# VH-VL binders against o27280, part 7

Target 1, 266 residues: o27280
Amino acid sequence: MDSMNVPEVLEIKRIVEESESVKTFIFSWDFRREVRPGQFVMVWDFRDEKPMSVSLIDPVRSEIGISIRRVGEFTDRVHGLSEGDLLGIRGPYGRGFELMGRDILLVGGGIGMAPLAALADEATARGMRVDALVAARTADELLFLDRLEAAGVNISTCTDDGSCGFKGFAHERLLTLEENHDMAAVCGPEPMMFQVMRILDERDVPAQLSLERYMKCAVGICGQCCLDDTGFRVCAEGPVFWSQELSRVREFGRYRRDPAGRRVPW

## First folded at step 11 (VH-VL)

Design U3
Fold by OpenDDE, fold request of step 14:
Structure U3 (fold): chain C 266 residues (1-266), chain A 119 residues (1-119), chain B 112 residues (1-112)
Amino acid sequence: as target 1 above (266 residues)
Amino acid sequence: EVQLLESGGGLVQPGGSLRLSCAASGFTFSDYYMSWVRQAPGKGLEWVSAISKSGGYTYYADSVKGRFTISRDNSKNTLYLQMNSLRAEDTAVYYCARLDDYYYGMDVWGQGTMVTVSS
Amino acid sequence: QSVLTQPPSVSGAPGQRVTISCTGSSSNIGDDYDVHWYQQLPGTAPKLLIYGNSNRPSGVPDRFSGSKSGTSASLAITGLQAEDEADYYCQSYDRSLRGSWVFGGGTKLTVL
């Protein structure tokens, strides 16, 4: 058995309060184990295990960050933890983003900005021009703005209620932007991603999108995260997919499978 | 030693099909975009197709779009080019080339394989 | 017909300096995409000669140099030698539509 599949018990080095509902947990990381933006880890609180995107990759400080939104029992427990407490981490897993071009557009919604923030750091580090469209329901739910700004990212915000930036959805804001990019990376609510992908396809902009599905094993064995028709496993062939791949995925933007395998709408 | 080796070229009639292969060695194949470039006899270089690292995104020149399919098997370190509905103007030496993802040049080339489309 | 434009031929005597131009557009050379140069000896595969506008791979003599300005690039060869007789191609990336890798038409260099 590969050692990477055994959870490593790590101490929470520090906690960053990103918003009322989102915290970033920082861990020391041995970078002999490479991790890339778009990949995820399995977080184990010794009761349950959940997949979480890596939101910070800092080889200089030998740290990674995992941003977690408080949405249920597991995340409630995790949000109750303090610096110095322990969590089990195994991974990283999945296919990360492939950077391409001289300028990249990041389109993120809510916690979907987590992997994109890590991607932004990598993109800016290699000298790319980075534009980010950051979307949320309200201003107080916009994530990583200060971090992105500090990295030199050109930020455009949109909120459902108009409390910050463009009033409306990400795809609506995107329609108002004339500039095309060499490629785009998208992560957020799947209905948002679906609409954004359609616009990008019409503009002939290559796009990568990070999908969220129920994951159990994270190693492509259990099949819980399989996409209909294609048989793509989100944990193995994803979670990052090219738009050309997702064009073959019937369920994308339409429905997902719950833990029991039943089709549920977005 | 980093190298690319093409195979699968030959003589084929118009309308026929041919599948080219490119075996890569000496580097981590999955870390690179790959490309096919062709050169008709006595002519210049023409880019044909490219494929992303994972194989999830493909590029095609207008001259081959709808007829050629680029693919890769990273577990076998092999690049493929399925050529269908071949035409006389497809006659060329076909080169496999490694693409760098920073400068977007082609830093490694194979020796090429000749494809002749003739009745 | 090539996206990038090169002179069809250039010539020079041994020891002389020759230059080969490569003209593109705002969607490729002028859009922060680098120019690369390839040397193709008769009957052989192309070889990377210059990458990233002005960088030489290992093994390439310093008498070869590249430059880029605006939407154009140039390859300069000083101290021309008989072995330099070959076809030279410039190449860049074009972001038009879904993107493509584009070559110049090639330049035949004759050493007199």
Scores: ipSAE 0.902, ipTM 0.951, lowest interface PAE 0.6, mean pLDDT 95
Fold by ESMFold2, fold request of step 14:
Structure U3 (fold): chain C 266 residues (1-266), chain A 119 residues (1-119), chain B 112 residues (1-112)
Amino acid sequence: as target 1 above (266 residues)
Amino acid sequence: EVQLLESGGGLVQPGGSLRLSCAASGFTFSDYYMSWVRQAPGKGLEWVSAISKSGGYTYYADSVKGRFTISRDNSKNTLYLQMNSLRAEDTAVYYCARLDDYYYGMDVWGQGTMVTVSS
Amino acid sequence: QSVLTQPPSVSGAPGQRVTISCTGSSSNIGDDYDVHWYQQLPGTAPKLLIYGNSNRPSGVPDRFSGSKSGTSASLAITGLQAEDEADYYCQSYDRSLRGSWVFGGGTKLTVL
């Protein structure tokens, strides 16, 4: 595992403000190290290290982008950085999304759209028809709409407060959509993903869902990212899992574990 | 250069079990969905099972659901078919095939392994 | 029993044109899923001949062509040669039961 366990210190090349609370940090990247949609990196700010999803994979410009929502002390510090500042990056890690067929549905909640935006680029480049259901609490939190539209994605929106598109939860909007997809990819709040998976399972649509768990080593050694019942390590066997794999996991959608390993509700 | 090689066939009594293997070489095995297809003596092709790139999603023909289990080990470039509760009608040559994930076609085939289920 | 229907046999003289039909349903070919064709020489494994309805893999002669319309597909072989004598299978995808790959019953081509 040469260098994958040690952060490379990289210069922030560009910062894109995606919303009031989300920024995309763009770095130069040597694509001899393959990166797939749905994989993650560990971002080190010289004090702490957190997993972040890759949202932009651009071999033409030799760039990757990492989208980060401001939610706590680590992300506050990273949001305070400027172009030219340094961050440590190690990875990529984890299992990315697979593609099958010609019609794919993306269902993203909030920052969960980040890895799905990267997947949408790959899917459209392969000639797939892509429908995206983009969900957020409010219109101001809908992410990547212009980018998805430019890629040729057919967008449906929903917001909890009804400020844009369908008023309600993503799974409620999904019930009103046509059932004509070969597969789906889902990323967002785990309760949302559980409800979306239930509907897709009833429709016999194969689904891949991206989970988030506490991570330390990112390569499957420390056991901090394990799922109950199966022993799947989110950092090694995931973060992307098929719906058939998750059907064997009781904790999915019901609880999570804090950094001390204690069960907590979502 | 691209090659699929099946093994594990043989003679089994009804109700018995066998495990088939398919060794892949000459391509990145983990980039492809994989399938098993069978052909009874003197008969046509019948799809049996398919599996996603990671192994996390599986498909089965109605005739084998609940009795057969497809799996893969990407670290060993090997596809498997566990066959339980075998019946006389399972007698066939079993082919390993590489699936195209866009067209749903099978672009590479192994030479097959024979499974005979009889008393 | 096959989900896709093919004639059991066809024949032709050298140099002639023959066609092999493949008839499906609204849950496979009629649901806009592609049709693929395989050639199987006696005692050997099948080989991909046509994919995505009409595309030829590298090394397949342009005497072989495919087409699709409605719930049916067709394989045409022109300039028939002795080496074309084989079994031919069509294949598609069917979503009606959590997804299935489905084959035709096969067509034996005899060159007279």
Scores: ipSAE 0.674, ipTM 0.848, lowest interface PAE 1.4, mean pLDDT 89
Fold by OpenDDE, fold request of step 14:
Structure U3 (fold): chain C 266 residues (1-266), chain A 119 residues (1-119), chain B 112 residues (1-112)
Amino acid sequence: as target 1 above (266 residues)
Amino acid sequence: EVQLLESGGGLVQPGGSLRLSCAASGFTFSDYYMSWVRQAPGKGLEWVSAISKSGGYTYYADSVKGRFTISRDNSKNTLYLQMNSLRAEDTAVYYCARLDDYYYGMDVWGQGTMVTVSS
Amino acid sequence: QSVLTQPPSVSGAPGQRVTISCTGSSSNIGDDYDVHWYQQLPGTAPKLLIYGNSNRPSGVPDRFSGSKSGTSASLAITGLQAEDEADYYCQSYDRSLRGSWVFGGGTKLTVL
């Protein structure tokens, strides 16, 4: 599968404006190459390359979607692109989410909802009951609500400023939800994920969490995305980790390493 | 042909340790949750442990929690059960079983391997 | 002792219909949890007989049927044959036990 590591130049088929800062870029995809929710691809704009989660998997239309938040130079360039423009895509990479049970809780913050939206589609297609706690700083930053609703997901919203749904953080909202699920999938700011994981562990709910780290090779050889003390490579053993695995990761929820390898606190 | 084959059973003293293996063939091992189920002589089936597809999450019955460790090597298509601090009540035939992907029953069973804990 | 409750034994004559009950609770046999049945012939490993409450794997005769209602399930065997003499176990998933697969105590079926 050496060819999977060579970026395929793909035309942007469609662009969906998710929010002021988030766009979903849709590409034609050959599903002979399997892709799972929680996996990521490397997006190449012919100048730089960044890992991006797959947010849409549509075998019927033979399409995938990549949701990108505008946060820096690379994403600024990508957000300037139009339908018909080209991007290089290689992958998918990493370990995706696993589904088990009859119901699942999704807890997402900001752009973290991207992989969870894809997971929601899979879960609902499999006949699972899906509850989603969608968190953001403000109402206008809540992502994929219409899409999730259309998929039959039971949505609970949470905003820092109270502009929509529960006023507060995701873990605070979670504390108000007494029902346990067969499993949970979590993705968002790491401090959020850390708190959510703690609560889920106390409730003995199996949880999977998608981590974000600086990546270079995406194939587990450069070590740039290694987690301290464990040797876990986010690009290979992750980005989706089980809570039991993350319990062994000291840096989780505490710090990350920047491109220079320096510890950066959250 | 889909098959599970247990090994590693035998006689062990109380407090001893034993490691069971289950070799899988005929299917994509990494696509399935796996489990261990035991049956004491003349008794019923008792679920012991389960493990996620990737091996990142493990389940244990209270009776074995803290003493047994389930693991898997997907590159070797093998399921393991490390049994420590064995007790007489752990004496049983140990089966490995595949958990199906949708209904989550145990659709494939091994022949079992006998573990006897006796002084 | 077992989380799911089965009668210890049932018996029937060849050609008769027998039923084996499996009683659980809302945490293990409910709307969201399926019941599976296993047949264990003497001296052999268990075999999946019914999955998802009422589905038969390939090779299982249609004289075996399963059903679920409320917090209980039932295995029915029609046209009882000598070869059906075995132990039968029901199984489900219990969320209240930190996520556990649970079995019934087993039912010994004797063909008279």
Scores: ipSAE 0.901, ipTM 0.951, lowest interface PAE 0.6, mean pLDDT 95

Design U3
Fold by OpenDDE, look of step 13:
Structure U3 (fold): chain C 266 residues (1-266), chain A 119 residues (1-119), chain B 112 residues (1-112)
Amino acid sequence: as target 1 above (266 residues)
Amino acid sequence: EVQLLESGGGLVQPGGSLRLSCAASGFTFSDYYMSWVRQAPGKGLEWVSAISKSGGYTYYADSVKGRFTISRDNSKNTLYLQMNSLRAEDTAVYYCARLDDYYYGMDVWGQGTMVTVSS
Amino acid sequence: QSVLTQPPSVSGAPGQRVTISCTGSSSNIGDDYDVHWYQQLPGTAPKLLIYGNSNRPSGVPDRFSGSKSGTSASLAITGLQAEDEADYYCQSYDRSLRGSWVFGGGTKLTVL
């Protein structure tokens, strides 16, 4: 029950294939342990450990879901698992999204839609009107469309190649949308988030953005996920940040640090 | 019992500074937006500032923007209002209020603390 | 000067019905934001009286009722009692300028 340091070995209850490269792993969850959209868990395959956003929160079924994109050795191993196999899960960690108001705009790119999908479920359950701008490189990489639609979310799609919806980037599509919302939640490639945040700020729309950084401890101790100048720890003060907070983070949208701590451009 | 208790009010000269505190009890402080509302003597209610649950987003009335800073310490269940460059027109009873996150109303109020700006 | 407009004063005899109006605009009350009402007894802090246009918090008598239509709201008090003498404020939200909570100018209710 302690979410600080000890992973719980959980059985994969179900696996949902979201796309060619993304799977959602579903686990039984004791909801005496509160979990919020925007929070993440550390997933341990008994060799390595990686932070993953919670993409499904289902108190009725007593389940959570973790969506994982296949991008490297760790995720390759995880994607090779089957229902009934075991994973270590510790958490949840980090600051999740806040909800307030009557309507919300979700802007997600690729796997960034994972935490937003969970947020959409909460928002719709509260009776909020939810608009979602779902972006991807191609149509087959658009995530959670059926799930969002079933939840009553108004979906707008954007693809780099124009294979579905608006041809272009998320921020370009956003510029074509005139309506403002009580708030926005954004998650995806950082360059996308940076541009989206700027537009939302110009429109005086409060925005929350979920950042991704290399994380080791997830408990604010190791400092690997610290943001320059501010000292914000993505695992502790984030991963969800308000636009007002990120405005003070010079590196946001410009560069990140690799596992070795080196600055690398986006 | 749900309660808000303001403190820090007093007499200050124009151009001076004052820091108000609001101690919250009886509820999970971090689950709520918080606000400051003031009332000049014999006048109506005026919203001053608001802050998100985490403290990461702040709101200000035009009349105080650039001079007042709202903050919170969720570990201490305390809301703050740093008031700088105070003016005579800032004289008022300052209330802290809990905001609901659905209706945008204020369901809990403190008893207020008096701030007097005078030479 | 207040974003929401209220009559400065209303009066009624015990047992009568009184109504307090609150007029906003399309940027607040008319923008799908709810109206709330607060009662402020002399020398005391405001107290939430009506929330979400027409809901009563626990402890508020059913003599108090609220309604909203278009860009306006109304507080109705039936069976007026001496203890109802107070100032009443309406409140809503305006999304402009990154959001602001807005109050009416207040209405002084006198029980004759």
Scores: ipSAE 0.892, ipTM 0.949, lowest interface PAE 0.6, mean pLDDT 95
Fold by ESMFold2, look of step 13:
Structure U3 (fold): chain C 266 residues (1-266), chain A 119 residues (1-119), chain B 112 residues (1-112)
Amino acid sequence: as target 1 above (266 residues)
Amino acid sequence: EVQLLESGGGLVQPGGSLRLSCAASGFTFSDYYMSWVRQAPGKGLEWVSAISKSGGYTYYADSVKGRFTISRDNSKNTLYLQMNSLRAEDTAVYYCARLDDYYYGMDVWGQGTMVTVSS
Amino acid sequence: QSVLTQPPSVSGAPGQRVTISCTGSSSNIGDDYDVHWYQQLPGTAPKLLIYGNSNRPSGVPDRFSGSKSGTSASLAITGLQAEDEADYYCQSYDRSLRGSWVFGGGTKLTVL
């Protein structure tokens, strides 16, 4: 009997403050319900329910972690909670990342590093060499650097304001990095992901990208997470898509943005 | 225990189409990349196509690109190869193979299905 | 024509050691991609003999061994037996061909 369609009320075991605006909430988890990097859960605060990516998957300690950025009423309420408080969790849902080869590139923007941190743990445990490009607007918004370093990940950083690492956008930094990867995983703001995908396609690097859309049911029934005329449902066929799949999705990166962020026709 | 069983081979005229199937059993099919490899009579092995675990990323040899389509249905544990615009040069035994996504080797093979393209 | 080069044939007497070479390029074996070896008995499907350059699957006798150096690999068979008579293929991955699995042309082993 699988009951993942109904929220399970769980106690917040531990809270990690990742930045001024991002907290990771850690729960005990029974791994008979398997969780893979790139899958999401629906988090219920007894008023509203929102999809959140899993950032920590630790079967040895029987823990999962969910990283939440404060951006509105729901996340403000959740950020106000303490250890011992309760949240409802249902899932996991969606298609996770697939691993391939020996060398993987991770490209994460802001909170998009959350699912990639979980993937980095799996990749390093498998013996892969992992390079990560961690992007944010400012240095204090770069997420998971200590955790990635402890896992043996080779980190490059970029910030929009130049306060840490390369000054500029993630795709601009990517142009100056080594091209020798078997695959890539990308998560962050959609304009960033589109530009990164184009560079990786030119280099013939298979890429998986994690999309964000509004969700209600999380099991593919309600249709609120659908992409344009392809019929892809982010909660069922995604949230992780291969670059070849996204090439058929017109709303993804509807127009190109140049390195300065200007809207440019295709 | 672990088995791959191809079907759908046969005789077809040049320009025709065939669809091959490969039934998988004894392992979690959705955990593996899959491949097609062919062998013309009296000739060596030639890689044809490969597909990711979800089916969302595909690879093709230049000799078949644009004519063949690899796909999978993970709910039915089945791999497919749609072959269009067939030529005499496509005459071969077609093998289904399980790919190792770390080593890039092929650890499980089917017994093959024969495709003959002639008039 | 095969991306990986193997001798078309090799022979040896029972009990002898034979080797089969596999020569690639900097875009496959030389780019540190592994070499795998397959045995194909007449009228049968290929069977994995060696993976990851030198690893033997369960059930493969230890008289089969593999090695890799630079852009080349080698399959060695010691204590040659009549039932070793088969075709042998090497295989690797080539990034420069937009991601292709590549086979050698095959080597027919004859036991005298």
Scores: ipSAE 0.686, ipTM 0.850, lowest interface PAE 1.4, mean pLDDT 89
Fold by ESMFold2, fold request of step 14:
Structure U3 (fold): chain C 266 residues (1-266), chain A 119 residues (1-119), chain B 112 residues (1-112)
Amino acid sequence: as target 1 above (266 residues)
Amino acid sequence: EVQLLESGGGLVQPGGSLRLSCAASGFTFSDYYMSWVRQAPGKGLEWVSAISKSGGYTYYADSVKGRFTISRDNSKNTLYLQMNSLRAEDTAVYYCARLDDYYYGMDVWGQGTMVTVSS
Amino acid sequence: QSVLTQPPSVSGAPGQRVTISCTGSSSNIGDDYDVHWYQQLPGTAPKLLIYGNSNRPSGVPDRFSGSKSGTSASLAITGLQAEDEADYYCQSYDRSLRGSWVFGGGTKLTVL
C-alpha cells in the first residue's frame, strides 16, 4: 500500500454562492473514505494545495461540500471555476469534533461556521439541542443561517457593525447568553476563539476549538503545523483541540507562524 | 466480545501512590468516553473520574480532584488512573466503565481491582 | 440536595411486583438528565439493567422496566424471581457539580 496519500481528481458537481466572498463546492464522494465534522481536506488546483474544512457531509446523496473564502491567489483561482471543472482532493485528515450530552453551543466567526454547519447536522440528527452564535463583520457575511434554521438550530447573530443581531464581538454576545450547555464547539478568527474560550472556561463548559495553521504534508511528519511549547501538530493531534489542551499553548490567541516559520501577530 | 480488564490494585500506605490500568478489547476504544467508579467494602458505588474520547478533556469527583489523574492511550486501548496522596477512604474496588456520550450511562464494566490503603 | 436517594432495602415474594425509587433534584433528574439502573449480584461487577429512563438492553428480561417523572425515577420488577436478589443502583448526571456522574446509595432486594 502507498506510504502517503495522493490527490484524487474530482469534478465540481455544484457551486453554492454562500456570500459575496464564500462559495461551497460540492463533489461526489465515496464514503468508504469516512468524513467526520471538523476534519479537513487538501484542495489542489494543479498549481497549489491548501487545507479546507468540510461543510457538508451527505452519505445518502454521496456528496461532500467544501466552503472556500476568497482571500488570495489560490482561492481567487478556485472561485473562478465552474461546474464540471476539476480539483484534486486528498484526505480527510485530522481529528474531528466529539459530541457529548444533549445541549451544544456552536460559536462561529466568518468561514469558521463551515465545519460547525457540518457538526450541527450531526448533532441535530442524533437529537441534540443546538444553539449557534453566528458572527461576522456585516449581515451580508453571516453564513449558513437558512441551513441552520432548517435543521432546527436556535440561531443568535452578531455583527461588528450591528447590521444584524447583536452589535459587537462574539465573546461580548456570549456573555448575554444562557449558561446551560453540556459542551461548545468554536471556530473562527483565533483572537475571537481565545476570548470565547476564556468565557467558556470560567463557566466550566467543555469546549472544542478548531485551529488553522500552515500545513504542507497534512499527515504529521513535516512539522510545519506544530504549536509552540507543546509539540501538538494541528494536522495530527488537531485541528480540533479541547480547551483543556489549548490552555497549555503559549501561541494561541497571541501569534501565528508564517511559511518561513517566523512569529507574526494575529 | 467486549471486555474491560482492570489491573494495578494492591496494598499501599497512606500518602503513597498507585497506578491502575484498564485494558479494553472487542470494540473501538477511541470511539468512547471512559470512566472510573469505585466501591468501598460494604458500601455503594461512587463515581471517580471520566475522560473524553481523545483524552483531551477530563472530569473528577471533588473527593479526588488534585490527587488523581485519569489518562488514556488509544494506541494501546488502555485507560489509566494515577492515584497520588492516597488516604484510607480511597480503599475500594475500582471499576473501569465505558460511558455512553448521549445518555451519560455506563454500558460496559470491568470486574474491578482492589486498592487497600492502610498503615 | 444533589444526592440521589434510594430506599436501603426492599423485599417481595416470588411472582410479586417490586418497585425501587430514586429521588434526585432540579440539578440532575429534574434538569431532564436520564436515569440509568444497574444490577449488582453478590461478588460481581455492576451490570446495566435500564438506560435512558426506560430502555432495556438486549438480554434483560421485559419484567424489568423503568420510568421517570419530575425529580424522581422508579425501577419496577414484575414476576419476581429468586435470581433477582441483588443490589440495585440508580445513576444520573448533575450539571451543578461542574459536571459529575451521580449514583444512588443502592437498594438491597431480598426475595423470599
Scores: ipSAE 0.691, ipTM 0.858, lowest interface PAE 1.4, mean pLDDT 89

Design X1
Fold by OpenDDE, look of step 13:
Structure X1 (fold): chain C 266 residues (1-266), chain A 118 residues (1-118), chain B 107 residues (1-107)
Amino acid sequence: as target 1 above (266 residues)
Amino acid sequence: EVQLLESGGVLVQPGGSLRLSCAASGFTFSDYGMTWVRQAPGKGLEWVSAISGSGEWIYFADSVKGRFTISRDNSKNTLYLQMNSLKGEDTAVYYCTRGDYSWPFDYWGQGTLVTVSS
Amino acid sequence: DIQMTQSPSSLSASVGDSITITCRASQKISNYLNWYQQKPGKAPNLLIYEASTLQSGVPSRFSGSGSGTDFTLTIRTLQPEDFATYYCQQSLSTPYTFGPGTVVDFR
């Protein structure tokens, strides 16, 4: 029978250059296979395998997209690929975002905007009002702005260097925004997410946050992505967590495990 | 026992530069973010800067942005504060403290006095 | 920035007294507030974090309460070593601002 654990070899249908360091790889997708924003797939380049968030879900075109930031050997290889080249894709895996309410706030940092972009599309399609706080170090690292704008998302930007929008960090910008939302979705560096979560908590805004951890199996077996104290498996119970869940995770925003399982500070 | 020891505080002229150091012991240094807090003579406490365990995430008060740099050497268990373009209002006892956005300032050094004067 | 205020700026008390210091934030900060004690010529010491959690090693006569914008530090049965300056500090967002301090001296 069909096994979601077996990589399907797919042809890269299209490549979108999102920034200097980020590309979105688009694949034909059979939507009999459900996929939700916030879920991830395992991308296999026939040498190594890495989890990547789904950044595009297009049932009309029968396409999905995964956005990949160039950060290491694996991603270097993938970024060297062209349209028509092949990748192995298995999944989707993990718990995706849940939409609730009418007004939703998205807070994303860097590549963290990838799953949020997909969520934005779904939310807007449902007729929700979507505000997005898009953060990056510099203006040229801000992702999906045109896409979000086209979807009808109200965008606020912030950059560390002030090259675009608010000069400062996402949590700082968020503090200056007085409007409340029915729900928030957050994805980005954990130091950012940690601080954003506190602000959302203070405002009594239900929040979901997407974590990144080293994943090997993606099916909750190997334990490589287990969070300390709770035993939460990011690949199974996550990667999307409610703020209440993360409040129980001591390591959140403080440290992570590297591929060797060693504790590494943020 | 957790210990923090600041050093480097001296008299410097306005516009001058100075680097403070904080030697940490008694805990795994890299596991914690570190913070500089200063206190002008006879005044209250002012948050100056914070740095995450890895050193990748850095925060500054507006009053010192562009002038101060925070860094750390985890191999030496040392926190640094490079202060450039010093002003009279920078005169203060500078405290090194364990903690950042994710941890309260639970341990403090005894501080080092920086005096900026002509 | 979040501004912090304290009341009173100073108070005189006797050993054995119960005293209360108030801290107010310019905006809601949930329970993200810490209390510090500082004696003259010494570094601050953490007393309370997250508004009401007693730091390890701190006597139980110290207690913190409050949420939102108004917070209180209470010292029951004031001891001679408790005469000091007390600061509140918000930990919601950078910059992490301190209150101006409350001086507790002996009557």
Scores: ipSAE 0.910, ipTM 0.949, lowest interface PAE 0.5, mean pLDDT 95

